# VHH binders against Phosphatase IMPL1, chloroplastic (IMPL1): the designs that were tried, part 5

Target 1, 311 residues: Phosphatase IMPL1, chloroplastic (IMPL1), of Arabidopsis thaliana (Mouse-ear cress) (q94f00)
Amino acid sequence: VLSEVSDQTRYPRIGAKTTGTISPAHLLEVVELAAKTGAEVVMEAVNKPRNITYKGLSDLVTDTDKASEAAILEVVKKNFSDHLILGEEGGIIGDSSSDYLWCIDPLDGTTNFAHGYPSFAVSVGVLYRGNPAAASVVEFVGGPMCWNTRTFSATAGGGALCNGQKIHVSKTDAVERALLITGFGYEHDDAWSTNMELFKEFTDVSRGVRRLGAAAVDMCHVALGIAESYWEYRLKPWDMAAGVLIVEEAGGAVTRMDGGKFSVFDRSVLVSNGVLHPKLLERIAPATENLKSKGIDFSLWFKPEDYHTEL
Key: E = the ipSAE of ESMFold2; O = the ipSAE of OpenDDE; V2 = 0.75 times the mean of E and O plus 0.25 times the DockQ between their complexes.

## First folded at step 1 (VHH)

Design k11 (framework vhh_3k1k_2)
Fold by ESMFold2-Fast, scan of step 1:
Structure k11 (fold): chain B 311 residues (1-311), chain A 122 residues (1-122)
Amino acid sequence: as target 1 above (311 residues)
Amino acid sequence: QVQLVESGGALVQPGGSLRLSCAASGFTFSRYAMRWYRQAPGKEREWVAGISGSGGSTSYEDSVKGRFTISRDDARNTVYLQMNSLKPEDTAVYYCAKDYVWGSYRYTFDYWGQGTQVTVSS
């Protein structure tokens, strides 16, 4: 027996235990405003003409990503001028001594956005001393002729919401009844090959594995209870910071793909409904350990040099 | 193992030109967007320029627009930064970085090279 049906707290919680001098409610207010403001920029662009070339993405994608980022940054800087921000063209901006690090993805799922495929999002998370404190994700749904959004949010210890309603992960307790999600980078190395093999293996034993192309959306779908798990190698902090908190606060579990304690600076993530987590790790953890033995680097990345953490 | 090796940095006079190169290995170069960043002493690292995996799309920080040109040679796994009309304010260590998807122009720290020093001084 690898798991109990009611063992939903088996894995270490990743959310911040305190947010210091700024209340969780105040952080949430600003995270929600930032994500909403970026999403308004993206929504204005969803019906604009797209000149997708077979050799690259359109100017619409780059212009929208930049405009969304600028709008989000303006909200964050206006409210917390001394906070650190990870993202933007220069990487790190703000006060390196700040305990608060904002991880911003102004347009998650750029390829999907480029094609008008309804799986992309604006994702904003804020960390306190390295741990997720508050998060919001605005997901784009419907697609051409029927675009709409739904808003996910969470604070550490505060639970998770979708459009103002409490959400919880599914209670599915067997892989054979699970709908799973994964993603792939474009780099075709040993991690890519390993995850293709995991995709094949899990497709054979579950209800199916989806490859939707937007990490924040994928994690929010687990939190909402419409999928049981999501895993991916080599996600960056802005891909994960918001979604992992939303999953955890919806009652889910978050670890590295080797089963270790997760940090947003880790290069692998496995999120699930909790009850399936040990069953998923039974297959995923050995594959991840084998990648380490082949020299694939899983050290922390994108942590700002002077950012003080309690990891 | 992903490796990025910058070269071409030098001491140049104001108004001069310089071309930086970044040799990449350990990944399928043609599939990935590439970026140039710079960091001056006592300042934060800033993005300078980006190019899509196909080379069809480029973008630039406002202070370098019209002066700098990013390009790539996928047959040689190399990205270039042509710098014209150099100013003392361009003095910095220049880094190239691998990105996963064009349009993100995001920070990707573990794929940074060692950098190449550019000094613009009379």
Scores: ipSAE 0.000, ipTM 0.190, lowest interface PAE 12.8, mean pLDDT 85

Design k12 (framework vhh_3k1k_2; at its last look DockQ between E and O 0.01; V2 from the best seeds 0.00; counts 0 for: pae E 16.9 > 2, grease 29.2 > 24.2, SAP .692 > .668, placed apart)
Fold by ESMFold2-Fast, scan of step 1:
Structure k12 (fold): chain B 311 residues (1-311), chain A 120 residues (1-120)
Amino acid sequence: as target 1 above (311 residues)
Amino acid sequence: QVQLVESGGALVQPGGSLRLSCAASGFTFSSYGMRWYRQAPGKEREWVAGISYSGSTTSYEDSVKGRFTISRDDARNTVYLQMNSLKPEDTAVYYCAKGYSSGWYRFDYWGQGTQVTVSS
């Protein structure tokens, strides 16, 4: 029998053990303000015309993403002018010698946003020496005619919250009773083909596998206990930094898809409710090892050159 | 210091061909998909072609499909647009864009552009 504490003992925790000179509470205050400020920009854009003001949806998405990013950056810089910031697309701003790295996805689920499909988010995480310290994700729900948000947050060692209420992963202990989530990149290579086979296999043995299209939302749904697991290949630091901490602080487990110790700079993630983690790895880890044997690169990526990490 | 530098634009006659190049620096080129856009005078910028980070997937706007080919050379950090059977309506400034980390609709780091003119 495994509890949340036992699962954390079995799989190394990824959250920062300390946050240095800045308290977890202060980091949380700023990460929540940053995510909320970005989400306000995105909310203004959810009902903008997609057929009369913009020639293509690309302009609406690009404009909204950049405006959300600018709003988030302003909050971070006003509070911590000397911190390092990694935006999506690998943009780096600030002091490369800082122990604090902000990983920002100003609009996760851009295809969903473009179509008005209610599964996208603003995701802000801050790392201390490479390890997640605080996180917030603002999820967009409802869709056309009834848009709303819910806010997820966590600090390392502080637990996870949704709209101010403590959340925990599910207690589901059998794959045949599980609702699972995965995602796919836009490259149709061996990793894509392998994950399609995992999707088929897990669909056959579980209550179903969802493909919702926003990694931060998918991880938050695991943390909330409404899904049991999420896995995906080729995620970037801004896709994962906030969501992995929220899952871990809700009592979940976080590893690479080969079962190894996870870092935000790894190219694969498996998050779960903990108790199902070994059962999921029995199928996922061999598939991931097979991809390595085929030459798929799983080395660390997007870690800023001068950024000091304590893995 | 992300930089995209487009080149290869010229004056050509209808039915002619051009190859555009975009030299990229300041980011891990092999990790990102690339796109070409164009903007004619008095018109909005429009998407032309896209290529995935691995080069395995390409996509095109309907008016250029069959005439234009996008490709990449990761050893040189360069994306190309081969343009055949050029028409006067292809006259525009062509821009290179970096993207794909957030899916098909999110693109960033536009270049300065290269002018293509199709006229007699």
Scores: ipSAE 0.011, ipTM 0.364, lowest interface PAE 9.5, mean pLDDT 87
Fold by OpenDDE, look of step 2:
Structure k12 (fold): chain B 311 residues (1-311), chain A 120 residues (1-120)
Amino acid sequence: as target 1 above (311 residues)
Amino acid sequence: QVQLVESGGALVQPGGSLRLSCAASGFTFSSYGMRWYRQAPGKEREWVAGISYSGSTTSYEDSVKGRFTISRDDARNTVYLQMNSLKPEDTAVYYCAKGYSSGWYRFDYWGQGTQVTVSS
């Protein structure tokens, strides 16, 4: 009989403590199927010619996004017709009285996809009363003439897997030995400028900071242990819901940029291998305080109205 | 070692009430959600009710909504199932289960169960 160690983590766990009326196994099954189905749509499009006019390329991206989301939605609705869905393209669909909210990014890393640059993904997460319960991310790897995928999955309390194998965050305990990841949104606001300064600082003190262009991928790389941390401002729930669960279940830590308890509806996220988390927060603290002093909004956003949460 | 011990099962008449208890040990009780399951003869074990780690959230199977109430006492490391308006269809062995953990493998850690029989 395996004895379970009590959850004495330094930071509050974000994963759901229950899955309600649906078994964790069933949620995981549907999440994986949904992500896979979306990924199949993306795979069909990834080899299409890119030597098209600007408009043609934009159309390809849009069409692929929409088609992937539609395919994912079909899987979710077939299994759970009464669940609430928050998709990047389709918005809010379903009954807000549901305890379950699906957060779907049908194509995370659209710029990379458009250029045929590796590091984009299909990301599907499901929340129970606002807390991630199950997640699957299908990452596209390789590049032109050698496209492939690897699949990340997790349930709250069930660990994290990549291609069915156990994964864990790294044990790196020094920032100077860490490879870090960050991202930037399209809006050049105060958060963007602040993050640029953080990028500069961490580039100076670490082995380097990557800017890959897909939040779900970035988090999965932390979960896989090939990077030690990822942070970004102004991500949406569909960008984060799956990745944060995968990181946590891989043994990592998830917080807001100020070290507070994280919700998928937050406007900032910091994930790490856990060991480095306090050191990272210490370095980030001055920047965070500066933003707060300026009155920058850190309130929850994109939370569906009337959706019941236990955050 | 995680231990769950159910109690309170009995023979009752239709329309009667019963309160089940589950005493938990071997883990930080307040950090985990708790669940009740039941298994009738010849049927698969089915989920009945759940309560979050904080106690602020409860959920129920459709067939027991309005009749059953799950609650917890963290000071006593105990989860309860108050069953009202019992029906013959509620006859089953009832099991307590631990909620999610932070470990690699997820286990529900079932107790021995307690027999509930509803019969005229």
Scores: ipSAE 0.000, ipTM 0.231, lowest interface PAE 13.8, mean pLDDT 90
Fold by ESMFold2, look of step 2:
Structure k12 (fold): chain B 311 residues (1-311), chain A 120 residues (1-120)
Amino acid sequence: as target 1 above (311 residues)
Amino acid sequence: QVQLVESGGALVQPGGSLRLSCAASGFTFSSYGMRWYRQAPGKEREWVAGISYSGSTTSYEDSVKGRFTISRDDARNTVYLQMNSLKPEDTAVYYCAKGYSSGWYRFDYWGQGTQVTVSS
């Protein structure tokens, strides 16, 4: 071990040690197909008119979300009829004896989709015994008159790709030169208030903090190296399962916001380019510990009791 | 193994009231939202009411708003449906379901149901 080895390699890896009985190549193929198939449904809807009634716009969002989910599930069930799927409502479907759990967000960034604001995605992650094994995110870019997509993917131990090309996190080593990202839930509680203060503080010391509105997109931007970090409280497994693996496989670090070992079932996440991770935690971890001292717990939520894990 | 057991269904006259119960086991009840569905003869099963895991949010199908109330008791692992001002159209088998299954693929855990009959 050299004395100058970066300490980003000292955070526990969160990806599965194996893809189990399904080869990495096969699992990646199905994960990518599932995400792309859902994204085809979303793409059909991006050019539909928005100068319509409020009910008509709400129906467009709901119908698109439903159709994307159905398309994704058809791919998963056709290829793996016995795998478990964790739904948006927190229920689990499929064979409870399966080691594989699919965490699916068929439309991440629904407000952005409704407005035609170009930051939303389809996010598909697969856990093996509770740890991310394969992931794909199809990001929508460009916006009205110029819609396009790009596909992020990863397998545990296989690296991260964007449109088939290997990607890696940035090498930025000072917060003063970093572009950061965060998000806010709609619950205006102590966690929300704390994150507003973190937002303010980091805009004072970095090159800026973005609030783009789609968690999977934000994590992919860290993996691509165009932003240095993303954090958020109170996300759910389907918000995080794909993005965290993509960041880790791009060479980044993933923890809870208190610095502890991350699980997809945790309710806080910090991802970064790795080298900045300790510096970001210097501010973020104490703020998170303060919330915990007030009785707010961010650990293991939405984990199905019957799902076998190594957690 | 998830188990849901509905009870409290009965024959009642129009305008009457009933309280349905659903005893849950085999999962951490306090971590999940719960729903009530009903199925009339020859019709599809339809959603009636839902309650969040914390009990802080409830939702109702339009035809039962103001007449039905969903509630939960986490200490007893039980969800309730208080049904007031019952109408013949409310006649159905009522099922409770463990919530947060996607409505798209219909893979909820169901009980066996309890029969509610509203007639003279």
Scores: ipSAE 0.000, ipTM 0.147, lowest interface PAE 16.9, mean pLDDT 85
ESMFold2 (binder alone), look of step 2: mean pLDDT 83; pTM 0.850

Design k13 (framework vhh_3k1k_2)
Fold by ESMFold2-Fast, scan of step 1:
Structure k13 (fold): chain B 311 residues (1-311), chain A 118 residues (1-118)
Amino acid sequence: as target 1 above (311 residues)
Amino acid sequence: QVQLVESGGALVQPGGSLRLSCAASGFTFSKYAMRWYRQAPGKEREWVAGISWSGGSTSYEDSVKGRFTISRDDARNTVYLQMNSLKPEDTAVYYCARYSGSYRFDYWGQGTQVTVSS
């Protein structure tokens, strides 16, 4: 029987169907500890003196990023010494025969952190055979004089939480009433210029499009229901692994920007509240197909060579 | 110089069992993950099984799960593949490979032929 389900838009779930020998609860416990430990390092740095010259900001960012990464790695290695870890720029640590891959962003939104702008996060996700199994994102809020954090978490099939409370995507059903988010990578190619055109078009037809500068935060805001969608080309696994699971477990939809089944190793993501997903794809999917016809490469990237996946 | 030497390949009947061995030399065996691959006639080389440097984690291609078991003996610098309930479609040359976790496979054995037929 199809029941009411036949009248709703459905997209393939991306969360892992099983987590093997390690329970979802145990993965969540370690993911939350890892993200919290990294966030404690970042919090110690938020009030350190900033110099507007390039050198002063770069040193603070680099030192904070490295210290946060070291703290997260210590937690993961202490609990799961044989697991594989993927950090920024494709850095791989551990054993590629593991079914468990940790995707870590120790400081998402480094430019925002450098300026004290309150939109940055620590993001930790763990995959089982290529599919998100557990996730935590610690978001920094408030800004100078009033810094605080909120913690997002999810397990595959377990729902999404913010500070221990269940969260759900918005029920907004019209683009004209939607608040949308996007981001732009450093590659100023045809994908970048295409997304600038999408930004212009969606700004004209929606309540507005934000460019906040931290992918994990942007996805968590969709999961929380305070924005309706986020999309971006050229995101890497550590940018997406945690946030996509949190969106899906909050009742949202996750696809590639061509509408196809998403994996964290894909080069585009569209997340939404679900209801708006088909309406967004009407504009986004043709633009993405046009990029493929122009030779833009959307093959999988940053997947460790011999990491076994069930995508 | 790194060397990997596979052995144990044979002709076996469907439903039979076979254990493959890979003897490693020229590197500190206990610090590297090890893998088994296979290549059937007319097909590309495919991954079969992997084992972490500590032996605490193993992974398998779906068609061999529950039938094949990878293991290692660091005292003997050897990785094994125990193959049970063999099927004709398991017929292939089986290769041992070293993986360091931070670069592509560049060290392969010469392979050992497994033929499953009556």
Scores: ipSAE 0.000, ipTM 0.109, lowest interface PAE 18.8, mean pLDDT 85

Design k14 (framework vhh_3k1k_2)
Fold by ESMFold2-Fast, scan of step 1:
Structure k14 (fold): chain B 311 residues (1-311), chain A 118 residues (1-118)
Amino acid sequence: as target 1 above (311 residues)
Amino acid sequence: QVQLVESGGALVQPGGSLRLSCAASGFTFDDYAMRWYRQAPGKEREWVAGISWSGGSISYEDSVKGRFTISRDDARNTVYLQMNSLKPEDTAVYYCAKGRYSGYFDYWGQGTQVTVSS
């Protein structure tokens, strides 16, 4: 059944209204298996000592990312051999005629993983005709000497879970009492400088802004109610597909940073606890419109050419 | 070493019931999702039911939905499959699987045979 709580949402729902011939519960089981299987690979590598198979930290990161991706791909293919899969950097596997598109990030927060900083995740989302249908994120916590994980999951209309318990966004209704999160891309263009100004402004008016470095973790923290909002320009589908559904199903709001209806293929996201969303948009939306006026491209990206959507 | 031991399979008449058990060892049981799969002679392996590591999320293949119930007992490191209203089409070897991408039999036990016939 669709979630009754999501019927109260002020902003358009992004989650799939139906999941076709495959039940939401079935999709959930496979996204959870895929994400946890990838996470097992990552966990094997978190305490790995430097050895002759790695020619530096970048090799460890690359090898771990590849092994995690292979593990996730095997789970998806074994359960749904005819589904379409989109990996990091737009790698596409499978038949574009599939209504189901798997968006996977086998190691979100690679810089954090490289340093052993406890903010990285495995993120797996599946879309039905372009809309998020099911999601799971396995977050790594603790850090050296005490590594552990917590698992987030959601289905469209089914609510959001953390470690099997229902979660909900915070009820914080004032920016001055909010803990906010953002991230920055590697391009130092007008979008980067604009977001640095937003970071400065929001740091001055809120309880603080965090830059943790893993988009899926950031969104899950909003869904869990331990932060009020996350926004970032230039995120890719694999960065967002799981986290946005988890936020929405936890009762949060999801839009583009101009306030428009969000799709996984958009280049900006603003997620929040819902209550603060209009207050955040008062500052963020004009800045984003100004970027469009300066020629920054916000067209859809990384949507497979022949993938049919109901966006 | 990961070990999974399935039990409870039997010959039953159509409309009958069985409860399968899978005893797990060699890993932290409550950290992993558990699944039941089945394979009938001459057919592909089929996912049947799954339960998340916490027991909060439960999923079924469409043909068994409403008839089968998966559950787990973390204190006993055991996952169960309660099968009701059994049909001849349910005849298969049932396998318990730990959430890992390893090959079909890496973490799958010997299986337990369920036969539904008169």
Scores: ipSAE 0.000, ipTM 0.126, lowest interface PAE 17.5, mean pLDDT 85

Design k15 (framework vhh_3k1k_2)
Fold by ESMFold2-Fast, scan of step 1:
Structure k15 (fold): chain B 311 residues (1-311), chain A 118 residues (1-118)
Amino acid sequence: as target 1 above (311 residues)
Amino acid sequence: QVQLVESGGALVQPGGSLRLSCAASGFTFSSYAMRWYRQAPGKEREWVAGISGSGGRTSYEDSVKGRFTISRDDARNTVYLQMNSLKPEDTAVYYCATYRGYSWYDYWGQGTQVTVSS
């Protein structure tokens, strides 16, 4: 059992305690504009012909991803020229000495986008000295013939919103009444097989486990209260930066899958409605500790070399 | 239209307690997150505590965690900061402010002086 977990203990908050010289409201204005601008690029592409050849479909995904990233980068650079940006398609851009790090996923759920399956998003988060400060996720819903979007946003200490309305995690207090979500990486190693066993085990004891394929969407669904938890190994900072803040600000809990304090640069995340968090860790934390004993590395990754963090 | 008025600042001895109040008007108080900041002599203004708009979610600077408690009374449009086990290092002007997830700028009060000294 984890010594840091008890019925009366709250998990450490991950949101930034301060945002320095730039107000949270100003950061939010820009993250929302950036995510909306990227989403407009993606929306223009949702009804484009899907070439059935591998090459043609790959080109559509790559072109859309790059165009969305370029649009997001233009918004961020125009508003904050000296900030550091970490994007999955562009890598590290800007001033590495900046306290502000933008974590951008211009198209989360690329496989879903490629097939026209309605579970993908544009995700933009900004960190202050390593801690999430503001976030926006634009989720794509509906699918072919009826595409639409749902916009999520949050600031550290400011609460979470969906389409301008305040949202909160569910109050479900038993795993047997929970709807859970997980995801899987592309490498079939011990972490993959361990999570397959967790998937099987939780499917048996809960109302079901979903594998939707877009981490930002999955976290936003927990924040919205339509699912109780999401966990996954091997997520990158751009997969998590926005969604974790939205969950925390909706009243949820965020930790590593071993129950430790979460950082955007960690390789695992467990988000939940809070009340179920200790119950989920009873099963997940021992499995994660076993992976460490098998040599799976959970050290921080993708933190820019010169980026100053408080954690 | 928007107004924030702090009160409760006083001279108190080390180890004492004090409760600050911030009365808000001119906006839908229950929809806004609220924060307390302080500025000590020779230092920059720093965040102290925060509370979400309608939830029980609170946040604290490490140096005050366990000693200070932020709370709100939406019926009275007031946010409070309960300060226990006060130290000379807590001497500062304390400010109440909104913390918004929108394109509007934060609203600030004029501040209330807290002095911890024998």
Scores: ipSAE 0.000, ipTM 0.104, lowest interface PAE 21.0, mean pLDDT 85

Design k16 (framework vhh_3k1k_2)
Fold by ESMFold2-Fast, scan of step 1:
Parts: structure tokens; sequence; C-alpha cells
Structure k16 (fold): chain B 311 residues (1-311), chain A 123 residues (1-123)
């Protein structure tokens, strides 16, 4: 049967309903080229010597991140000189009046990259008036002696692809049969403690919870159907913009961890295969509400001040 | 392949002048702001001067303002740093870099290529 992407009626769709004057196909062409170009820079660096003294390792990561970002920016600016770009450090480049906002993570999973552990990615997403319009993630697989890549892409309403083939989320309908993923930030506060408790609880009731260390990879694995869900507190727009569209276009569901409508400027994300989403929220949403009661801030962040959104 | 090649460094006496050049290739030069950085022995790399992609806007570190002039020749894909009234404290390896300046004035730096060009100011 033909692979189809159906409208999600249970949870609001996050993908852009229109892309304005630039077609989804043209956005896809440029987002794929941008991600591929950044990934080529990263691939050149994967076999460089890992000097484990603090200085040498830090320089390799920083130089690779900067070179990848420069390559991605060159592609985007060459094709759309007036578009707005949000980089990994909250840096904003370009025309704030643009309806198009590019959210770029030139090296997602820097700790994994530093150690040569095969779970990192280049992630490029473009928003139209605040909503994801097109996305590509280039995942690094294999590791030392056998590095390779796997490319994910999506457009709003166009479905999701992995290496040119249509992909879909899993049909797993019980948490007891699910493989779940989460991540943890560097801040050890109430959100971190709460997510450790969720990790413990979900490990006990599922087939297991993975902690891979690259948000874009984690979301792409949900879209590919090899995991059922991913959730994390305190992700930034560049961590999420591409992956959430790829999940939604693969037939998955995307919400905040309190179950509310998601935007890439929110501080929590729950992605799933859709079927499990309500079952996951039964445990996750009350924990997230309790964090609000403890004073944890879930207001929008890293949204450019003058960027026009239809959220 | 993106490449930036610095040249023009030399040994000069205090009060002397030098013109540094940076030849760029592998990207659309006119679309990017360009900057000069320097690194003295035992010190961190510091920003020296910047020029917008249009060439219409220039900026300088306080330590070099009034003495150094940045310029560009987009037909030759080259950015220049004219250094006048050189002081011993200007002794450093000089690097050029591709940059973006956002509407808020924040500047982002990309790519340091090669070994830079050594400027030594001594009597």
Amino acid sequence: as target 1 above (311 residues)
Amino acid sequence: QVQLVESGGALVQPGGSLRLSCAASGFTFSSYAMSWYRQAPGKEREWVAGISGSGGSTSYADSVKGRFTISRDDARNTVYLQMNSLKPEDTAVYYCARTYTVYSGKTYTFDYWGQGTQVTVSS
C-alpha cells in the first residue's frame, strides 16, 4: 500500500499550513542541501585525532561546529539572502521582518562527537510564521572505522523520508511493548530530578528507556518507527525545529509535556507514534504541572523579538 | 572548499606601517562581512576590525581605532588591513575570518584558515 500521511485530529498539527511565496519543494531542496553541506564538514572531522587533554578536544568540537555552521549559512544566504536565521547559541542573523526563520544546529550531540560515539547529527529546519515548513537531519552512524550517514527530510503536509524512502512511526499500542527515549540537560534542578523519576518509572513499565544525547537523532528514530517516543525538558528551538516536523509528517504526534499545543519556542517536547501519546501524558503531564507549581519557567524562549508568528 | 589566506606580515619598527591582505575562495565573498583577529604570544585571540558585506560599514577595537583601516576589494575577493603608527603591543599573528553581523549588532565569526600572518613591531 501507498504510504500516506493523514491529518492528526486528536492533537493540533504544528506544521505550517502554507509556506507563502516559496514552495515546499524549493524549501526542501535548500534545507537538504544545507544539512548535507554541514554534514560534509562534520564527516571530514570525524577521523581527526581525539586529543583528550581539555584544550585539544574543546578546539576540535568548537572548530567543527563553527565550520559546519559557516557551510550551512553559506547555503541558506546564497538561496535566501533576506531570511532570518537562529543559531545554536541563540544568535540571530538576517532580516527580522522575514516570515522565514531557519533554526540550525550544525552539530547536535557535541559530547558524542567529541568521543567518537555514533549518535550525532546536523539539523536544519525552516519555519514559516512560527510553524515548521521543511526540515532535514543528517544522522551520523557506524562510528570509528565505519562512519556513514542517514538523511531524514520532511515538508509540512508532504510526508517524511529517510534516504529517499517514505517512513512512518510504529503502530505499537502498549507502553509495555515500547522502546522510549529521553534526554537530560546540564542543569540539575527540579525538572532534571522530575525527569530522572520519569526515567525510572518508564524503565520499569516499558521495554526500556534510552539516553542517546542527540535530540534530533532521538526524534528521527521515533519517525523511523524504531522507538515509540521521545521527551525532554528545556530543549531550544534548534534542537527541535527539524525533528518535530519529521515526526509529525511520519504520522506521529507532537505536544508540550503538559499536553498543550507545541511550538519550537516551548521548553518541553513530547513526541510519539500517536497511539501511545495519551498513555504517556497520563504520567508525564501531571509531573510537568507539578514543576509549574514549583516555579519552573515554561514561558517561550529564544523567539526573536520582532519575528512575526501565527502561533 | 572554503579558504582564507593571510599575507603581508613583517618585522617593522615602532611607528611604521604595514598592509595585510586576506585572499578568500570557495564562497560568495560579497555576501559576507569580513573581520581581522590577532593573537599575541601567550594571549587569547582578539577581534581587531570588521567590514560589512557591502563595504559601507566598518568597526574597530578601541586599541586600534584611528590607527588601522579595514577595506575590501570584492572584484579580487580580498580584504585588507592597513596598519599605521604600529606599536610593540601590536605584535601578533593576524588572522582573517568570515563573519555575519545580525540586526542587533552581534557579530559571528567563522573559519580560521592557515597559519595567519606574523606582525612583529620592535626596535
Scores: ipSAE 0.000, ipTM 0.131, lowest interface PAE 16.2, mean pLDDT 84

